Miniprotein binders against Ferredoxin--NADP reductase. Designs and how they scored, part 20

Target 1, 346 residues: Ferredoxin--NADP reductase, of Oenococcus oeni (q04hb6)
Amino acid sequence: MDNEIFDIAIIGAGPAGLFAQFYAGLRELKTALIEATPRIGGQITALYPEKTILDVAGFLGISGRDLVNELKLQTDLVDSKTFLNSEVTNLKKIASHFEIEINHHASFLAKSVIIASGNGSFSPRKIDVPGSSEAEQSGMLTYLLPGLSEVADKDFAVVGGGNTAVDYAVELIDHDCHVSLIHRRDNFRAMESSVTKLKNSRRTNFLTPMKITGLSPKKEKLEIELQSVPDGAVKRVSVDRLIGGFGFTASSRTINQWEEFPEQFNQGFLTNEAQMTSIAGIFAIGDASIYPGKSDLIATAFGEAPTAINQAVNYFDPDRGGPQHSTSLNKKEVFKHDRIKSRYNS

## First folded at step 4 (miniprotein)

Design s40 (from a25 with K29E E33D)
Fold by ESMFold2-Fast, scan of step 4:
Structure s40 (fold): chain B 346 residues (1-346), chain A 93 residues (1-93)
Amino acid sequence: as target 1 above (346 residues)
Amino acid sequence: SEVTITVRIEKDGKTIEYVFTVKSLEEFELLLDFILWLIKLENPKRVEIEIRAESPELARKLAEIAKRIFEEAGFTEIEVRQEGNTVIVRAEK
């Protein structure tokens, strides 16, 4: 690594981190965006690339993958430096700077830090019944949506009672799949509009209240053994694929080992309205942050990012003026981008 | 064992840089997937990859793989320069 000093180290290249990098670039700040995985997009890329997102302002429905693509193209309007496959293994204060340790050996200095790492790494909660290991090995049991091209008229089963399962089922019927939704109760703890959509669809078959008691891969189909919760009656269903929608379990992160570790509440870093943590010069945004009244939305993170960037500047350079009132870029800069030129000049 | 790979893209007067730490051939494959995604998404006219490895032979081997990826992606002018343990691959179309 170079011996250069960054103005801000941004930890995590999910939506919050990407937008923070972009906004910092608009302010001509030297930033390092640091991501533990070899990809950008955070949980969206890892877990929900095909999911249609409805609650990001400015987009009339957008897939997770396309949202990450748009955020990346937006950062192309500014100079950027991103470290990938790079885990922050220690954060330490040295005089007036923070030393950021990467992968237990390399380090560099930054004047401030923004934690945008979401809620850490996530693993799916798995089904454990006879045959589940074999079904997973064959690809007939998965915990994420498949690529949604060319799945029309296929038969899926989704098991689970929360938002994960219901969202999976909605995406599948929106792509002309047939879905058997399996849950041990006849009630779902999910967005009411999504459940209503599934109930009104002829493509959805509710197998409730039922539990899965066995899985048997049979050539091109998966046989699912179900047991009725009230009376124990056994039923079998054959599908192309079973998707487990039990949600995800957060894995431990190395953040707990940092010498500078900000105060947490319920797995999030406590912040004030300036996105400042308990440690001066360290900020948190997106799902990594928590404060009274916070909404856990991507849109909320987009508002938090500029606040954190501007307050970080106030921390390390308090005599520097605030941002310009206008969000407009020089027209030449705007029209240099190929996609903007295409949209404007076609 | 650990290799540092820097990918540099210049687009519309801006410099976009990625620094990868690669510990295995499997991780190098993930990096190649990322580079292919960038090329498809951004359609850059010029890309530079700097590979710093533990040996000149390893650096050269990884650079050959990177060169093939650029060729498959439609880059027609590819220059490979080596200095010890560092190889730079510059691709233009």
Scores: ipSAE 0.736, ipTM 0.921, lowest interface PAE 1.2, mean pLDDT 84

Design s41 (from a25 with K11R K14R T15K)
Fold by ESMFold2-Fast, scan of step 4:
Structure s41 (fold): chain B 346 residues (1-346), chain A 93 residues (1-93)
Amino acid sequence: as target 1 above (346 residues)
Amino acid sequence: SEVTITVRIERDGRKIEYVFTVKSLEEFKLLLEFILWLIKLENPKRVEIEIRAESPELARKLAEIAKRIFEEAGFTEIEVRQEGNTVIVRAEK
């Protein structure tokens, strides 16, 4: 056990956790950011590094990879301690503190905990039709976007009806690809602006309502067999690659074994307006949290992080007071940073 | 065999620390990828790696790999200090 006592243990180094770490640093809090994987960025790094993100305030458009890079550089403005390849395997309440167990070893104490673990580890939901195994082995069927620098004028099919498929299709047309979007229904459960963009693009061909019934890798193209949902009519199309956009399944189970396990609703930790869970001193933010009216956006998580940090302080040290809205870092130190200096002068 | 590796970067008076738990060669490779990404992203002038292994021999071998990474990344001043099962590699450019 480390004799160091942290003010806040933040679980998960996705966008929510990274911003929470930064904001806690601005308040001069001693925090531990704990991440189960050997990387930061969470779902963005794992699934969407090439995706162009349009709904984070302050950026006209930014790739997932670049957003994670910017969040990391922002944390460099404050003192930080991050544990990587470090799974929180137990959480115990000991008097006024929480004991954090990492990889089955008691590691340290924290006065409060913020759960920012998103949805855990991810595996793609796979298509299972005749020929799908051969198509995947040949590289003609994938579940993630390819490198986008050399795909212009190629023909892609994307199958799926949720945000994953729609976002893949948008990214492909933005890189001058032609996309056949396959879905078993005529409607999509995805961001309305993205669906509208695809409907208005001459690069998008909607193959709906249709389902894939077979895949045949050929020498230069993948042949996809489609069946019309209403009448069973069969159609065949040829593409350079098929991308399965059915989404991903979370596979983390360790969190369910915590001695202090907060109440969940619909697979998220239920919180009040202070981001506090059913257990006093434990908070949840980002995709790990749920409350009435919640929007599952990165921007929402960025607002939740300061709330959780400030309410955690109110929980363990109410006399410390709230944040000073006019508080600022030493501006001279900020402008010494190579990236800020370069950006300022460009 | 479990190894703890701490990476420390000082930037404009701030202390930035990463702690890894490594149980296999595969996990060690992922740590090395993370360190190379950090060096490329942040271009730090000083980096310290502290390796705490279950044997002095393992700590020394891992430290030699870390030293090679720093050399390949352009660090010109590399100091290695060993105390039993702990090795510290300090690199500056």
Scores: ipSAE 0.760, ipTM 0.928, lowest interface PAE 0.9, mean pLDDT 84

Design s42 (from a25 with D12N K14R T15S)
Fold by ESMFold2-Fast, scan of step 4:
Structure s42 (fold): chain B 346 residues (1-346), chain A 93 residues (1-93)
Amino acid sequence: as target 1 above (346 residues)
Amino acid sequence: SEVTITVRIEKNGRSIEYVFTVKSLEEFKLLLEFILWLIKLENPKRVEIEIRAESPELARKLAEIAKRIFEEAGFTEIEVRQEGNTVIVRAEK
């Protein structure tokens, strides 16, 4: 057990957790950032490192990978301690502190906890048709985008009707691929501008309303058997690769076993406007949190992080008061960072 | 067996620390990939790795791998210290 008592334990090193760690550092708080995987970046790193993100303020479009890199470089302006390959397997209250159990071992105490675990671990929602396991084993059926540098002029099929499938299709046509987009309905539950882009592209073929009924790996191509939803008419197409875009199933199994487990609604931890959960001293931010009117955006999580940090301070040290914006930043030499200095002096 | 590896980077006058638990060679490889990504992204002047293993021999073997990674990453001053089951590798440019 670490004998050091942390002010805040932050669970999850996705964008919400990384920004919370940075902001806590600006407030001179001692924090532990705890991540179940051996990497930082959460869903971004795991699911869409190559995706261009358009709705994070301050960036004119940035890849998932570059956004995580920028968040990491931002935390370099403060002292930080991050536990990787470290699953929080229990959360227990002892007097005025929380005992954090990592990988089934009691590890340290914290005065407060911020849950920033996103939607937890992810498994792709898989296609279950004759031949799907063989197609996956051969590499012809995947659930994530391939490396995009060498895919020009290749034929892809993407199946799905939500943002995952539509975003995959957009990324592929932007890299000069031909895409057959397969969906059981004629309409998509995805960003309207993305769907419009696909409809206006000569590289997109809409196979709707159709469902996949079989997959057959051939020597160099995957044969996809399709069935028209209204009348059952069968059609076959051949592609280099099929990408399943049905989204991902979140897992919260370990969290459900915590002794201190806050109330949930629709698979998120219910919070008030202060990011406070049903348990005093435990807060939730980002996709792990839910409240009336919540938007599940990275930008929303960035606003929630400082709120949770400041309210955690109010919880364990109510007389400390609010953040000092100018003097604290100067003491940390924030403005001496090469990138910031260049911006001020150029 | 379980090994605890702590990576310390000094950047912008700040202390940046990562604590990693590894139970297998595959997990150790993931840690090395993380360290290489971190060195490439941060370009730190100083890096320290503290390896705490169940035996002095295992700690030494893992430290030698870390030393080679630092040498290949361009660090010129590498110091290795061992005390029992703990080995510290310090690398500077």
Scores: ipSAE 0.717, ipTM 0.917, lowest interface PAE 1.2, mean pLDDT 84

Design s43 (from a25 with T15R V19Y K23S)
Fold by ESMFold2-Fast, scan of step 4:
Structure s43 (fold): chain B 346 residues (1-346), chain A 93 residues (1-93)
Amino acid sequence: as target 1 above (346 residues)
Amino acid sequence: SEVTITVRIEKDGKRIEYYFTVSSLEEFKLLLEFILWLIKLENPKRVEIEIRAESPELARKLAEIAKRIFEEAGFTEIEVRQEGNTVIVRAEK
């Protein structure tokens, strides 16, 4: 706490938070980027790393993983401090500063706060049967798609009845895998075209209506125990990997316990056009924010980040002034970067 | 029993720092995976990891794991320095 005072604490290392950190660095602000998970990228990394994103300006189609990689490389143009596996468990105002509490233990001070945490943390809905913990520890049970370059002709089981499971199965058969699709009902609550594609594929085996009752990792395969619904007949299948496709649960419990908790509407923090919340000095951007006419796009968050940074400066140092309308902020320093030199032959 | 880990990377004259609190070996593994991803993505010439643990023995054990990961990632010059409960591993190529 007494070691360092930040100009801005940015909560959440998704796309909005990463771009805010970069832009703050261009303005030579001292920022802390604080992320509850042990990785960056937010929802993209957690849910959609393989998804092709078509609506981020400046990219002609880009995977979620590659977008996060590009955002990270951009932050490398500036000095940065990032706290990972670090949940903001309390936010309180002390005189003219905010005290940021991390994991119920550590704290430091910031002159302003930008909430960029999306709409909460996401965790997979997990299978809870005998052997599931061992299967997960061995890598034979996962909740996200594997890297798709080396999966051809492998046997996967996918369990679940919604879009998550069906989309996983479609992606796997498109990469020449064999998929056993397990669901406790004979119907799926997913896009009909995707279900039809799976039904028309000889690479898909439907194990419905069945539920998983046990998992047993063997030397090179996972044995899955299945039970027919409702009659209880037991069947066993052996696969290379099982993927749980039950979807994800959002959680924002910790944020609701903050001493300084801005007003919300429909799970977002209400902001004005300056990205300011109901609490002076606290801003919100990206999916964490809501205002009339907001579009829930990554591209929208990229515009909100500079606005929030500049308005935070106006809040804690109103005499500093605003940025110029030029992209040549810190021209002498930023354009020393080897990647930029190579591209622009400068 | 919390372990505090600081990772420092220098890239093109910029200082990039990460702070991580871990309470289990599983969390330490996730941090190492993050570091390996950074090394692959950014290709830094120097990486420094500072481990502060509850005991000198634990700090040394975690530092040995980090040293091995750097060796496997192709770093040829690795220095380990210990002061009580704190160990610094510095890797260069």
Scores: ipSAE 0.742, ipTM 0.921, lowest interface PAE 1.0, mean pLDDT 84

Design s46 (from a25 with V19Y T21I K23H)
Fold by ESMFold2-Fast, scan of step 4:
Structure s46 (fold): chain B 346 residues (1-346), chain A 93 residues (1-93)
Amino acid sequence: as target 1 above (346 residues)
Amino acid sequence: SEVTITVRIEKDGKTIEYYFIVHSLEEFKLLLEFILWLIKLENPKRVEIEIRAESPELARKLAEIAKRIFEEAGFTEIEVRQEGNTVIVRAEK
């Protein structure tokens, strides 16, 4: 652990936060990137890792997963400290610094704060039936897709009626899995082409309209108890794994309890053109921020991040001055990186 | 009770650190998934994990799990050092 005061605490490891961490590193600032979940990528990783993104400059088309991977590799060019599974549970101003409390227990100090939490933390909507806790503890019930390299010919059940469940099922059959798709209704609120693909596949078994009423982990398989919605008839199926595809719940409730809580409008933190909130020294970027004329795009967040970093420096160290011309920042270290060196030699 | 895990990767003269606080085996599993993702993405030649637990026995047990995962990920040189409730696992390839 480091006992020195951070220059900037960045809250949220989505695209905005990752790029802010990278840019702060180019300016040789000591930053803490703090993420409530045990993963990076924010909404992209949680909701649409396989979606093709067309509106990020510099890429003709890139999947959400690949974009997060590229942003992570970019942060590898600088020194970084990232706190994962770490919810900011209080923000308090002490003289010229901010005290950042994480998980109600740990705390550290920063000279400034950048809120990059998007629309809040995302947690999976969980199934609540007898045996669900035991199934989750055993690893037989999960809410995200497993590693797909070793799943061929395995039996999965996916439960849910929206895009999350349907997308999970499509990905699994594309990796030669057998999928039982469970939903309370016969109709899915998902892309028609994806549902049609599942209906045309010999690898998909539709268990609709049915609801899960119990889960029993057995030695090698998970037994799922199902009840028919129309007549209450009970059926049992055995699968290798069950994946809950109910989507994710965003929550900003903890932020509302901060002692230093900036002014909001329409669920975003109001900012000026410097990305500064109503509280001096606290900034907001990306989907967490709002101002007249804002576009909620990843590309917009990438422009906001350098502005917030540079204005945070002006706030806590006005004599430091502006950034050195960007093409001169840490040039020698950047050219040592294998990918950068290879690109200039190829 | 609380277990603190620090993951350190050095790349091209830069130090990249991750800190986890885990309260359950479920959270420890998510940490392991994150570490495996980092190994696949970054292909680091050296990774260090520091585990601080309630007891020396728990720290050692968690370190053995981490050691096996590094072995399966292709690391050929793995050093484990224990200092009371703290265990450091250093993996190189």
Scores: ipSAE 0.642, ipTM 0.890, lowest interface PAE 1.7, mean pLDDT 84

Design s47 (from a25 with E2K T4S K23W)
Fold by ESMFold2-Fast, scan of step 4:
Structure s47 (fold): chain B 346 residues (1-346), chain A 93 residues (1-93)
Amino acid sequence: as target 1 above (346 residues)
Amino acid sequence: SKVSITVRIEKDGKTIEYVFTVWSLEEFKLLLEFILWLIKLENPKRVEIEIRAESPELARKLAEIAKRIFEEAGFTEIEVRQEGNTVIVRAEK
């Protein structure tokens, strides 16, 4: 067991967790940010790093990747410790502290816990046809959008009928790609405006109702074998890349095994306006939390994070008092950061 | 085999630390991808990586891969120190 005692253990390094880590650092709290995957950014990094996000205040529009990058650079203003590839497999109360178990090993103690794990960890739902393993190994079959700066005038196939596939196709045509959209039905369970945009685009080719029956990587192109659902007729198309847009399987099995497991409603942890769960000293924020009137927005999670941090302090150190404004940072230290120094000089 | 890897970056008087546990070469590759992204994003002048493995040979092998990554990223002064199953790679530019 690590001999370090943390003020707060933050579970999940998505936007909510990253901002919580930053804000806690401004309050000079010792925190552990714990992430089950080997990367930060949560759902944004896993599902839509290239998607333009329009509903985060302060940005006209920002890609998911750039938002995560900005959140990470913001944490550089404070001391931080992040555990990656680290699944919280148990949470146990010992006297006035919580014991955090990582990957089935007792790891350290924390005075409080903030659950910021979103909807759990994600794995893409994969295509399983002859040649799919070889296609994935070659990089010609992926389950996330590629870097969009390098894709103009390339031919993509996207397979799937839900929001994931439709959103992928929209992003690709907005970056001057040609997209063949493959789905086993003629209708899509996705935002009507996005489907209409694809139908009105000269860059979109609808291959419906069709299913993929084989993949063959060639030196420069991926050959996709398709079969018509009604009559079984076979068709082949060649593309630069195939993107599987079947969505993701959420995994929260570890959380369900915690010795200290807070009350849930509709798969979210119930909280009050202080972001407190049913267990004293355990808080939840972002998509992991639910309360009357909650909006599932990144912007909402950013407001929940400081609330949870401040209320956690009230829980384990009630005499510490209220939060200081961010301007309480040592002015010399703030100006040492390259980006702040650059902006100040501008 | 279990390998514990700690990456430390000092930036503008602050300490930024990442702790990884990896059990496979595939996980180690994902860790290397994260380290490369981190170096590109933060452009640190100094980076330290501490590798604790089940054998001295494995620790040395992983440290050599880390050293090559730092060289490719433009670090010119790389120090490698080994104590049994633990190897520390310190890179500076």
Scores: ipSAE 0.619, ipTM 0.884, lowest interface PAE 1.6, mean pLDDT 83

Design s48 (from a25 with T6E R8T V19Y)
Fold by ESMFold2-Fast, scan of step 4:
Structure s48 (fold): chain B 346 residues (1-346), chain A 93 residues (1-93)
Amino acid sequence: as target 1 above (346 residues)
Amino acid sequence: SEVTIEVTIEKDGKTIEYYFTVKSLEEFKLLLEFILWLIKLENPKRVEIEIRAESPELARKLAEIAKRIFEEAGFTEIEVRQEGNTVIVRAEK
């Protein structure tokens, strides 16, 4: 990888970055897709893999997980290079190229850069009590909803007072689960209609005002120790699983430390109609980008990706011209792909 | 210590490459889970993993873990080659 020069470095392997990698491959460009986490899918994989997405054209409703799977399988049609567990810790301009620093060491050069990192890395805000680490390792404490097809009649506890916790509880009772909702206050900072639905459900038990003070995994169940606020009276409950609904923490500190840092507005990189930022040769797409009239939708990012790729080519190779789609893929190679072959032959 | 892992998947005439750097056993386990998921998703006929570690012993140990993952994923022909601190594991169906 050292001394390899890429046409485009794409930062972030969320839906925008995955589609950009695919489209760049159709143009026979040498790209590096760089992702800070050890997995692809960005915010979708991190925050809502099980939720149904309704606003992506071409799908009548698809889970976040299945959408990421489809995007990845689409890249199978092209040659690709992806760097995982790889945080871009600096961007520096050297002559006509950009030096990409990964995990605090210089790694390679690229002729252009596309920022597709969304709103930064997201991680769940975690419970920190005796036994919480062991509970998480055993799978009895999670921070995302489980697969909803096999949870009927199970006992869940959800802890948290905001929309995340309330939405989790609503989803679980809609799938025939029993939910103990734990919060340190009697009031929830969540949509009133959702809270009312939980209060009117026989499947919801409100454990408020209470705080979790300990977790003990047992053979089949998780024992949760609770203390009443403020008097400290102790209660213990047993559930199949505990879900922490404290929301997620975004991190963008690394990006703010780049030597080549484009102008921002409202936490997004300002772009023109070519998706180019304030720094020539650096582009931004998806939730990382902002411009007048922007819609923060996955579908919008899919349109921004080819624009950014084509304009990056205009930046570093202005004489190359526009895409030649009929020469980007050999039809025979495309029809050898199992999914396309099956559809063609049926 | 830093370990570098390169995964190459060949499918329908295309080459799909992944690069990882890990500093702990915990990070290595997360990357192995990703690799296993990816192999199941893409259903490749041939997969190659190149592991570069700081010692021959560590490279060999990590290669054994990689071999078990390929076996779990249904690969029947697995070749392991070691040269110093580098081990290559190649798996075919």
Scores: ipSAE 0.652, ipTM 0.892, lowest interface PAE 1.5, mean pLDDT 84

Design s5 (from a25 with E2Y V19Y T21V)
Fold by ESMFold2-Fast, scan of step 4:
Structure s5 (fold): chain B 346 residues (1-346), chain A 93 residues (1-93)
Amino acid sequence: as target 1 above (346 residues)
Amino acid sequence: SYVTITVRIEKDGKTIEYYFVVKSLEEFKLLLEFILWLIKLENPKRVEIEIRAESPELARKLAEIAKRIFEEAGFTEIEVRQEGNTVIVRAEK
């Protein structure tokens, strides 16, 4: 750190925050991108890295993981500073600056703040049965899909009855895995077409209505103890991995503990069309923001980010000129980068 | 008992910096997984990690783990320098 004063503190490294950091870099602004988790990508990385996204302009279908990868590579075109495993635990105004506290441990100053925290961090809802902690420590119990390139012909169990579990099972059979789908009821609260696909697959075994009563890691496999509902008959199955698909719980955001806390409506920060919140110098973008007519799309957040950056500059340096025109950007060193030059000069 | 970690990557004339505060070995492992992903994605020629711990012994232990990760990632020239509670690991390929 070393007492550096940032032009903008951007809270949240989801797609909105990543694009804001990139655009600020094109304007040669000093930004701190602050992320509560040890990873970037926000909700995409946490919840659906393998899911195909259809509504981001410029891509004919892209996985969540690949979208985050593209956003990260784009930020590599500019100087950047990112704080990971760093939760903003207080926001306070001191004269003409904001003091941002991270992890109740350290703080720094910024001239303005952009809230891009989405819906906060998400943690998986966990299985709590005898042996579950040991199974998780061994890597045999997880709550996200594994890398799918090398899983063909492996045996997975997925437990859960909602879209998370059903989507996991569909992805696994699409990659030639065998899936035992465990649920305490005979019906699923998930997209009907996905459930039908699983029922029509020879790779899916339905273990319903059943509940998990124990887990036992063995040398090469995980043994799952199941109990039928309601009669209590016990069955044991052996799999390579169990994936918990119970969905996710939003972590405590601590945002409402901030000394400078902007007005909210329906859990989002109220903004005008310039992305300005109720507190001068604090802006919000992406799923963290709300205004009349807003669409909660990744594509919408990409438009909001440049607006917030430019309005933040107007706030802390009102005498500064507007943003650079697109033609002047073409003369920057960024267009000499190998990844861009090869696309234009091939 | 907080450990502060700074990661610096130089890529195509730009400086990319990451800052972490970790409270446990488990959090340090998650940080290393992020660094491995980043190295695979961006394929940097040079990476530097600065580890500031509460003791010289802890800093050295964490730096040894980081060095092994860089070796596994294909870096051929790795330097480790200790300055009290701070250890700097510099890796090139």
Scores: ipSAE 0.535, ipTM 0.855, lowest interface PAE 2.3, mean pLDDT 83

